# Ledger of designs, part 22: VH-VL binders against q8is19r433to663

Target 1, 231 residues: q8is19r433to663
Amino acid sequence: GSNIIAQQITIIDNEMLMAIPPSQFLHKSFSKESKSPQFHDMVSKFNEWARWTSSEILSKEKLVERVVTLSFFIDLAKSCVELGNYNAANAIVGGLNHSSISRLKLTWERLSTKVTQDYDRLLSLFDLSMNYKNYRDEIKSTKAKIIPYLGLFPKDLIAIEEGNDNFTNNNLINTEKFRLLYQTIKKIQSYQQPLFTFKTSEPIKQYLKNISNGLSEEKDFHSISHKLEPR
Key: E = the ipSAE of ESMFold2; O = the ipSAE of OpenDDE; V2 = 0.75 times the mean of E and O plus 0.25 times the DockQ between their complexes.

## First folded at step 7 (VH-VL)

Design k16 (framework fv_cixutumumab; at its last look DockQ between E and O 0.70; V2 from the best seeds 0.00; counts 0 for: pae E 5.7 > 2)
Fold by ESMFold2, look of step 7:
Structure k16 (fold): chain C 231 residues (1-231), chain A 118 residues (1-118), chain B 108 residues (1-108)
Amino acid sequence: as target 1 above (231 residues)
Amino acid sequence: EVQLVQSGAEVKKPGSSVKVSCKASGGTFSTYAISWVRQAPGQGLEWMGGIIPIFGTANYAQKFQGRVTITADKSTSTAYMELSSLRSEDTAVYYCARDYRYYYFDVWGKGTTVTVSS
Amino acid sequence: SSELTQDPAVSVALGQTVRITCQGDSLRSYYATWYQQKPGQAPILVIYGENNRPSGIPDRFSGSSSGNTASLTITGAQAEDEADYYCNSRDSSGNHVVFGGGTKLTVL
């Protein structure tokens, strides 16, 4: 089931989150892979979750199998949110929302109403409108351990760095800039907590760590999608 | 610190229903489950079901499927458990608990005593 | 269904070490959680996530697991440790919560 897979994805994502030294968020270090290798490992895996989602759906030539697979990934993203893994959930939603997937009208119309409603809620949750307002409201409402969408922190940190001078007009150190950076870093650190819920399944974990092997390349998604549903 | 405040004791007749409330304060309501656990006199703990308010979907123990309705109101941070078709064996203390995604209960209410007798 | 089994009663001499066990197939995939309950009171969480202790729980309480068995260990048992102890976890389907039957700990 999708809950068991979500658990192992969450173990993998949390291991990567725990491995990121806070220094990789300082001085725009995240903009260069050589200065932020653990951060970029997690970004790479995020992209891999998204590509895996799209590739698996496109690999199903039979409509019935494709609908089952689409339903599975929607349930998987929902399970990730329920586990507090917003990073993987957003990646999977990105894969589902890829133009090569969203165009599969025959597949989408066969979803149950429940699964369709779940997808609509997921899409709304990760909508970028008003600076990800829905997502930010969601994670603010919880004190529980989560794995946040990692990509949002560089955007916030860049805005602070580039929107604030190091010195005030009175030639004093701009302590407000430091305060904003510190608050953001402390928020990231607050998420770097161990999981205390479920155990590793090594066969599933190894499969998930190696999912990029054998996936279709993104450059091929459009042509595969068109062959599956030409209209 | 999160606190769970439950509604007061109830005395009910067989065949009726009871609805117990559980209000959370001092913490998030969104991603934690609220679970309901009952304990009959001299008996062990028995999970009845729970709800994670994000999606509003309840999860019920098989034994109580069809008799229990669990709901949540995010705006008031309150969960509800309604047990219908009451029998004398439903006499118990009913606890609500903050449930970390159905893995462990870190905060418990003080319990609501429901007595079913004619 | 997936069921968690506990011995109904265990005794320990004051100051000695005792282990309370919880057994079930789902414990191969899920951690057991331990609760203490004194008469007339709500349960209190004592151990979660293998061996994590919430704030306010004495360090004489610890947890461990092996295979399908989890254990709560009390090192240097005190009179106030006399209580009922419950384990819980998920069932084998992973969909539901289950409790063990409880273990009455008597401190002599």
Scores: ipSAE 0.197, ipTM 0.687, lowest interface PAE 5.7, mean pLDDT 88
Fold by OpenDDE, look of step 7:
Structure k16 (fold): chain C 231 residues (1-231), chain A 118 residues (1-118), chain B 108 residues (1-108)
Amino acid sequence: as target 1 above (231 residues)
Amino acid sequence: EVQLVQSGAEVKKPGSSVKVSCKASGGTFSTYAISWVRQAPGQGLEWMGGIIPIFGTANYAQKFQGRVTITADKSTSTAYMELSSLRSEDTAVYYCARDYRYYYFDVWGKGTTVTVSS
Amino acid sequence: SSELTQDPAVSVALGQTVRITCQGDSLRSYYATWYQQKPGQAPILVIYGENNRPSGIPDRFSGSSSGNTASLTITGAQAEDEADYYCNSRDSSGNHVVFGGGTKLTVL
């Protein structure tokens, strides 16, 4: 089931999150891979989740199988959200929203009402409008362990860095700027906690860690999609 | 501080239905799962089912499948548990409990006593 | 399968150490959660994960796991620790929650 997969995905993502030193969020270090290798590892995994999602769906030549696979990944994203793994959930949603996948009208039309509704909720949650307002609202008041969408942290930090001078007009240190940076980093650190419920399934975890093996390349996605459902 | 406030005690006849409410306050409702756990007199804890309000999906223990309905209203931050075809064996204290997606219950209601008697 | 078993009753002398054990196949895949319940009260979370204590729970409470077992240990039992203790976990499918039968702890 999707739950078991979601659990192991969450274990992987959480390990990666915990492995990022806070220093990689300082001085825009995240902007350079050489200065932030752990951060970029997690970003790469994010992209891999998305590519995995699209690739798996596109690998199904039969419509029925493709519908089942599409449903699975919607459920998987849902399960990730339910586990508090917004990072993986958003990655999967990204894969689902890829143009090569979204164009598969025959496949999408055969989804159950429930699955379609779940997908709509996922889209709403990760809506880009107003700088991810729905997502931000969702996680704002939570005190429980989550894996946040990592992509927003660099954006937020850059906004602080570029929106504030290091020094005031009186040549004093801009303490407010550094306070904002500190608070943001502290928030990130607060998410760097272990999981508490499910244990590692080594076979599944290893499979997922090496999920890129056998996946189609993104450059081929549209070609494959058109072959599956010509228009 | 997060609290779960449950509806009051119920006295029901066999064959009837009971609906217990659980209102959450002091925190985010939609991202948590609300579970229902009952305890018959002198017996242990028994999980009945749960719901994650954000998606409205409910899971039920096999024992109660088809007889229990769990729902949630995000607008009022209230979860409901309806148990139908009541039997004397359903006499118990019914608890709602919150878990944050990991199924450990960090917040409990005070319980609702449901008595089924002819 | 989806069952958790624990001894129905154990006793411990004041100031001594006691271990309550929970056993089940699901514990191979999931950590156990432990609850304390006193008469007329709702259960209270005391241990979750491998060995995590919520705020307000004394440090004499600890958790451990091995294979298909999980254990709650009280090091230096106090009189107020007399209660029923329940282990909890997901079932093997991960879709349901299961409780152990409970252990009544008597402090002598």
Scores: ipSAE 0.685, ipTM 0.863, lowest interface PAE 0.8, mean pLDDT 93
ESMFold2 (binder alone), look of step 7: mean pLDDT 90; pTM 0.933

Design s33 (framework fv_romlusevimab; at its last look DockQ between E and O 0.65; V2 from the best seeds 0.00; counts 0 for: pae E 3.8 > 2)
Fold by ESMFold2, look of step 7:
Structure s33 (fold): chain C 231 residues (1-231), chain A 125 residues (1-125), chain B 108 residues (1-108)
Amino acid sequence: as target 1 above (231 residues)
Amino acid sequence: QVQLVQSGSELKKPGASVKVSCKASGYTFTSYAMNWVRQAPGQGLEWMGWINTYTGNPTYAQGFTGRFVFSLDTSVSTASLQISSLKAEDTAVYYCARELGYSGWDFPYYGMDVWGQGTTVTVSS
Amino acid sequence: SYVLTQPPSVSVAPGKTARITCGGNNIGSKSVHWYQQKPGQAPVLVIYYDSDRPSGIPERFSGSNSGNTATLTISGVEAGDEADYYCQVWDSSSDHVVFGGGTKLTVL
């Protein structure tokens, strides 16, 4: 099931992560898409994972199929976390949180207690409170290989750049600034390691790579959601 | 065509509440954060905070905790600002403004590339 | 917390160059955005990331940012450029957006 799909998602996300040159994390390059195309490809895929989640659930006209699909995506996000892919897990949770999905009361109330608890733990993991404390504590627990939620690293790098000048007030190079930047880049690069433990399923991988084709547009989500479960 | 259309002007008495809506069109709503900006008569622009349209999580500027609530209905691509316990000092034009860039960013770094037309809230009497 | 300082007004003759400054401590390490606001209208982004121009903004609008000063430059000023201009940054230490006080450009 969900573990096999999570493995293929993780292969795809890791390939994108490994394709990001270190220069795209420097000199605010990541803020300009033209200077950071590989970084922004991964951001775009994050949004595709989220939209895929919502669209698949909304595509199920029958309640029983919709409950199975909702349960599957919760299990998929959990499997991504277990594999260390926090980026895709956060994207899937975002798709589950879309208001067109969260309003589906008939569907949500049919979840098992276990699946509901799994979803609640995922929400807690990606909570923004205290600068993402839960998420940061989780990745600090020293898993060997992770794919981090990429949205936090640009903020950390900008904070280093803004908090330090390139030169001291003696007009000497500020080596502490460059040490902090270097340490952060090294941390990102420590995540940029090949996967050696997952077998590629080429049919599944190709499906997942082309996932945006044929999905419902977000503008249509409300209409579909209301048709499925009128309010 | 990317646009933000806000609800109409409001005239309120002190102590009342108001909700300003901001409907987005022409883009994927959850891919761009939404800022709220206030401009009192004859004054400059004042950032009130922003809401991450992807997660639904708001961030409020220090002067805007308590009486000001940002909310979303992503199913109709709408951000809303609710102001409770209105004071005369709340008289202003309220703007929604889209954050330039993509969702997944947890900070309003990129500038505000599309603005709503503004909603005038007048608190008098 | 972080403060952006703009002159209250700038006057420029038609066809000349207007320079509107935005002062801030170490603003050269921040990304500065500029907005034009005409009376009764919403602001319009005219410069972002210090010097980049959104589609539809004339090339005579340009920006620079170094040290403690960012500058919006409008060459060949036209009567239609008469507006209030605001600089803006996001300050990482406060996690807040900050606007300058605004500069009224008068074309005389």
Scores: ipSAE 0.322, ipTM 0.721, lowest interface PAE 3.8, mean pLDDT 87
Fold by OpenDDE, look of step 7:
Structure s33 (fold): chain C 231 residues (1-231), chain A 125 residues (1-125), chain B 108 residues (1-108)
Amino acid sequence: as target 1 above (231 residues)
Amino acid sequence: QVQLVQSGSELKKPGASVKVSCKASGYTFTSYAMNWVRQAPGQGLEWMGWINTYTGNPTYAQGFTGRFVFSLDTSVSTASLQISSLKAEDTAVYYCARELGYSGWDFPYYGMDVWGQGTTVTVSS
Amino acid sequence: SYVLTQPPSVSVAPGKTARITCGGNNIGSKSVHWYQQKPGQAPVLVIYYDSDRPSGIPERFSGSNSGNTATLTISGVEAGDEADYYCQVWDSSSDHVVFGGGTKLTVL
């Protein structure tokens, strides 16, 4: 099922998360790959999860198989959320929302009501509106180990960095600004903890680490999609 | 070679609609967000918003909501701007401009490294 | 709203150094990008992330950003450098891209 795959994805993502030095979140280091290689490695993996999602769905020439695959990835995203891996879940949702996938009306129409509802919940969770309000609300209440959507940390840090002066009106150091920055970093560090609940499946893990092998290139997605379901 | 090619000049009457296209080539269209920038005659650059080329989600700047619609045709690597209910004040050159940042992260931050040649839209009675 | 302030015009003799400023509240904490726009042409990115140069942009172009002022510096100004120059930032408060008013650089 999707659960075992979700676990291995989570193991991979967590290893990558733990490998990011906190310093890469300081001074906007994350904005440059040369200054934040581990951060960007995780970004690349995020994109790879998305590409994998789209590519796998598009690889199914038969409608029935395509529906099954689409359903699988919706379940996979759901499973990731249940495991607290919001990063991978959002990546998968991104792949599902790719224009080459969203246009496959015949495929989407054949999804079960349950799966469709699950997808709608995922969309709601990762809705961009109000600065990811639903997602933020979701993770606020959890005390469990999670893998947060990493893309929001740079945004939050930049907001603090650029939204506050370094000095107060009295030419004093704005200690509050720096407190906020370090508080955010501490939060990130709190997520950089090992996983103790999942068992590694080496074959699956290795497969997922090399998931880019055999995937279609993104530039070909629309062509493939159109071939599958011409309109 | 990476380039953006926009549609030709448009002359419209007030109340009409116009659709400006921006065709990308030389790179993966869906990997980079697309910005839209307006420049009225003799004026400076004005940011209109951006669209995530991966997800298709548009974000509009203040003042560019309602009558302005960003869209995509990824099959031909084309971003489009539609302006409805045209006004004289909409007379301007409209640019599409690629964001250097990856669109998958919804984080347009790197600046605009590739620009279309611009499309002149003239609204006159 | 966040505002970027540029001088409307700067004049410089050939071979000399031109400095175009972009003022903004605590702009030094932001990433500033610069664009060159020649008459009748689309803007061209000449500096990004305060001081980085895109490929193809001459080393004569450099950028700095600190405090409340970002500066585009063009050394050894040539006639071909005559253009409008715009600074640009992203404002996190409004989630808007903001351009300066532009500076016309005249080469005497």
Scores: ipSAE 0.262, ipTM 0.747, lowest interface PAE 2.5, mean pLDDT 92
ESMFold2 (binder alone), look of step 7: mean pLDDT 92; pTM 0.946

Design s34 (framework fv_romlusevimab; at its last look DockQ between E and O 0.63; V2 from the best seeds 0.00; counts 0 for: pae E 5.1 > 2)
Fold by ESMFold2, look of step 7:
Structure s34 (fold): chain C 231 residues (1-231), chain A 125 residues (1-125), chain B 108 residues (1-108)
Amino acid sequence: as target 1 above (231 residues)
Amino acid sequence: QVQLVQSGSELKKPGASVKVSCKASGYTFTSYAMNWVRQAPGQGLEWMGWINTYTGNPTYAQGFTGRFVFSLDTSVSTASLQISSLKAEDTAVYYCARELGYSGFDFPYYGMDVWGQGTTVTVSS
Amino acid sequence: SYVLTQPPSVSVAPGKTARITCGGNNIGRKSVHWYQQKPGQAPVLVIYYDSDRPSGIPERFSGSNSGNTATLTISGVEAGDEADYYCQVWHSSSDHVVFGGGTKLTVL
């Protein structure tokens, strides 16, 4: 099941989230990997979740197996959302939307109506329009523990830095700027909470931590995709 | 090693269309976003937008949301810019430029480390 | 919209130091990238994140950024440094890349 895998992904992502010191979000620290190694570990894993999704689908030579795998990853992203892991869900959706995957017409048309609707909802959730309005509305409406999409915090912090002077016209410290920065950091910290609900499956967790070792290289994705479904 | 090679220069009449291609080599094409930048004769650099090469999702700068279309053909590691309904003011050199950084996050923060040689599009009024 | 202001030209004698400025409201809060464009050629990244050099860029190229001004500094200038130089930022509020107007460096 997709739920068990989603739980282990969420444990892994939460461990990385918990490991990020607040200092890595300050003073452009996040722009330099040497000053923000834990932040960039989580960014790297985000890209790994996306690559894993694409590679696994492309590894299925037979159409029936590929349809099952595509359906599994859509359900996995949905399960991640249900667990509050929006970061991994967005990564998996990115992998499903890779051009080498989205072109697989024979595979996509074989999905059930329910799975197709689930995918459409996921795309809508992570839509960029109006500064991620759907996503922001989603996380504001939940009281449960979440792992947010990591990429929005640097953008929000940059917006505060750019939109506010350090000093007022009277050369006093602009306390509103520092209040906004502080509130954003507090919001990040409010997400840095332990997970007590999920049992760790050590074999599955270790597999997921090492998924890059057995995956096709991204440079090969298109040639594999074309071989699977020539058009 | 890492290279962006663009298609040849074009001479067009107003109202025509043009497609500028940008072929990448020496790196994993879908790991880095692609920017499009234009430079009118005697003018500076103007950012037109970028495309996420992993998902194919474009973002257009203000003023480039109508007649300008970014697209990809990942089978040949190629990004393309199509300009429709050409106007004399579209006369410029068009550059593709690779965005340094993680393509999984949606902002072009990291700078443009590799540029194509440029494609001159001339629109005879 | 956010504007980056560069002087249209700077002249410097061979072997001396050139300083090219990029003015912007609170630009010191942003990460500034610099590009060199020689006549008839594509731009080349020479400085990123205010002060970092890509591989292959000589140490005589350096950058700084504070307050309302970022500066590209080229020590020991050579005739081969004659080019247009552009500063660039990403502006969060507009979600746009912004270039300065460019500065023509002349080595006399």
Scores: ipSAE 0.204, ipTM 0.673, lowest interface PAE 5.1, mean pLDDT 86
Fold by OpenDDE, look of step 7:
Parts: structure tokens; sequence; C-alpha cells
Structure s34 (fold): chain C 231 residues (1-231), chain A 125 residues (1-125), chain B 108 residues (1-108)
């Protein structure tokens, strides 16, 4: 069932991505919620995916069920990657990497070899080293519609904004700076296209849109984790 | 009310370890990154690093690797700084400070809008 | 490493305007934050993103940033404004937070 869920997640994320005006990526507007509400909505959803991942795993009192759930979310992240939704995939990986989840040694040790390998590939893909080199290489190689990891756009834009003066030494407009900014924004806009391959499941979509309902609070994650697997 | 409350002053011998705690309240602890800042007596503010309060991933500034460890206990909305093998030069006030951003992304470029009251660590033989 | 330079001290008479500068290479390209620290107290954010004021900070506090200099301006200085003031940026290339050396504001 991970594929169906991944598709609905991707539909949701794509709608949110499409809803972000390009202007919210200019002038560091994304730095302030009041100036970039749609951007921040998508960030909130990203965090929600992560929280959902952690919460669901922690909700399983029985070890066997917990292992199944953990496996499911690893597979879900994998499915998201296969669909080109790197944003949701990274969010799920974030949930899996939460300290309350990573400490569940009994659960992780019971994963199949295949699932473990899948998780390792996910970790490798979203490795932070060399400025997300693996992820960046991956997205460069694809011509298909994707939902990129949203977090890198602000970083890249800030690098351009702060790395270049608005004017040259001759007091002329630094056209190169603005060209770089334009290219980055155009790239973002190229991802802001509708999906044509997935059919909406309204019940599942609505469930995922309101996924915060019934989730454990983050503040309780470690307490729950310790209760599940004391050490 | 959003606030950070730190543990009390510490007096330690050289070579000992200390753990400073920072308890957050009034907001979702895991939604904001936490910074650590050191201030030696009569000196300025020095950034030590930050920790992602959701993933628990720490990032240490240059000069604060090895003996300095950031950790979390999210069940009680607490961030902690542990310093091992204490030296006299570690004598300072240590602050936790909330990033005016979010913990979901590795993006700590915002200001620090909420500060703990500081914890004085004195290392003396 | 990226360095922020502040004057060690600034003196101002009550009711006058104090200006505290923060110098840095192309600092105008960066977002600058300012903190006030009174003796024996924790720092308090007074300006963020160059010129924005947190809730509760008086309008007397303002900020600007251009070229190689950011400036914290305090109009109508009061005795209670006597404190150390620190500028702060995030340096993208090193991914480090950088503080200025601090400025002691004395109200005469």
Amino acid sequence: as target 1 above (231 residues)
Amino acid sequence: QVQLVQSGSELKKPGASVKVSCKASGYTFTSYAMNWVRQAPGQGLEWMGWINTYTGNPTYAQGFTGRFVFSLDTSVSTASLQISSLKAEDTAVYYCARELGYSGFDFPYYGMDVWGQGTTVTVSS
Amino acid sequence: SYVLTQPPSVSVAPGKTARITCGGNNIGRKSVHWYQQKPGQAPVLVIYYDSDRPSGIPERFSGSNSGNTATLTISGVEAGDEADYYCQVWHSSSDHVVFGGGTKLTVL
C-alpha cells in the first residue's frame, strides 16, 4: 500500500509547491512567514510528514507491528523517491532519523536485509556531505517531473544573494547575479507543474491533509520510545 | 510564555565533566533549532554551534569539537550541553538560545529570539 | 573566517541618538541581527533582519545595513539603554554564526 500513499502524498506536496508564488523566493522572503505564507505552509507539511512517521512507529506497542510500520515508512520514502518526490522522502527520512526512533534497536535489528539496504540508500541520497552532493546529482540526472527538497532552494538563493553584489566595480548592475537568481527561480517554476499520472483518492488525500489529528506530540516521543524499548 | 530555563551554576575541577541543561516551555520544542553560545568573563559572545531539535543532529563550531556534546531530551523539552575534560579556559557563562527559524531544515541563518538566563561554569583547581 | 568589527565603546547623553556600527566585508548583503546585553543578564534580541523589531522592543531602536556597515540606532537614549550591544550574522560559506566583538554603550 505504500505506492498508493506515496502518490497521494505527492499530489498534496505538488499542490502546495504549485501554490508558492515565485516572489516568495526573492529578497529572502522565505525568511519570514508573513512574507512567504505558502512557502511556510509547505515547510509545515514537511515537518508534519516527519512527525507522522515518528508518531506512527511509536504508536505500535508490539515489536512485530513496530517493525512492520518501520518497514512501511522506509518503503514509503523509497516510493516517494521513485515518484520524484524528494521533499516528502526527505521528510520521512527525517522522521526515521528522529532520536526517539533511531534508539529503537530491537525494532531496527529486526528489519529485513532488503529494507535495511533500502534505508541505507535513502540515507546516502540525502546525505548532507558536500552540500547534498548525492541528492543534487540525482536530480540533475532526471528529466521527469519532480518535487525537489524545498530546503535547498533558500540555501542556494542566499548563496547567490550574499555572494554577489548588486553592482559591479564600475557601478553597473551586476547582470550575472540576477541571471543566476533568475535561473534558480526558473528552475523552481519548472517544478511547479501539475501531475498527470496519479489518480486522486479523496479519502486518502483528506486523511493525509489532516494527518496531524491523532498524532502524538513531539514532546512525548522519547518518553514513548523508552517505554517501548527500555534501556 | 516562551522561555528557556537553564540549570544552575557549576563549580568543577580541571578534568571533570559538566552538563548544562536548557528547558524550553511555551512553544513546540522540536520546531525550533537550539543554539549554544559561550561568554567568557569580560569577553564577547561566542557561537558554539546548534542542534536540530527534531533529528537531534548537532553542528559544532570550529573550536568546539570533541569535548563538547549537544544532546536532547525531547520528553521534557530539554537541550543539554556536556563538556568533558574541563579546562580553566572553559570558565564562562553558557547560553542556550532558540533560533528564530525552524528545525525542519538545516537552515540556521535567523536570529536568536529567546535566550536562557545563562549557566556559569567555573573551572578551578 | 568572517569577522564583524564593532567599536569597543560609544558614549551618548540622555535624549540624544546613539549609533553603533558593525563592520564586515559586504555585510550589506547579509542579514544582521542585534542583541542587547545588560550587566549580569542574558542577551536580548532588539533588531533582526537588519531593521525588524521584535515584539516589545521600543520604536527608538532601529537598524540599517548597507555596503560594509550595519548600524544600530537608538534615538532618545535612556539610562536603561546602557548595555553591551552585539551584531550577528550567518556566514553561508562556512555555515557559522558570527558575532561582533560587542559595543559598550554608556549613557552620560
Scores: ipSAE 0.288, ipTM 0.754, lowest interface PAE 2.5, mean pLDDT 92
ESMFold2 (binder alone), look of step 7: mean pLDDT 91; pTM 0.942

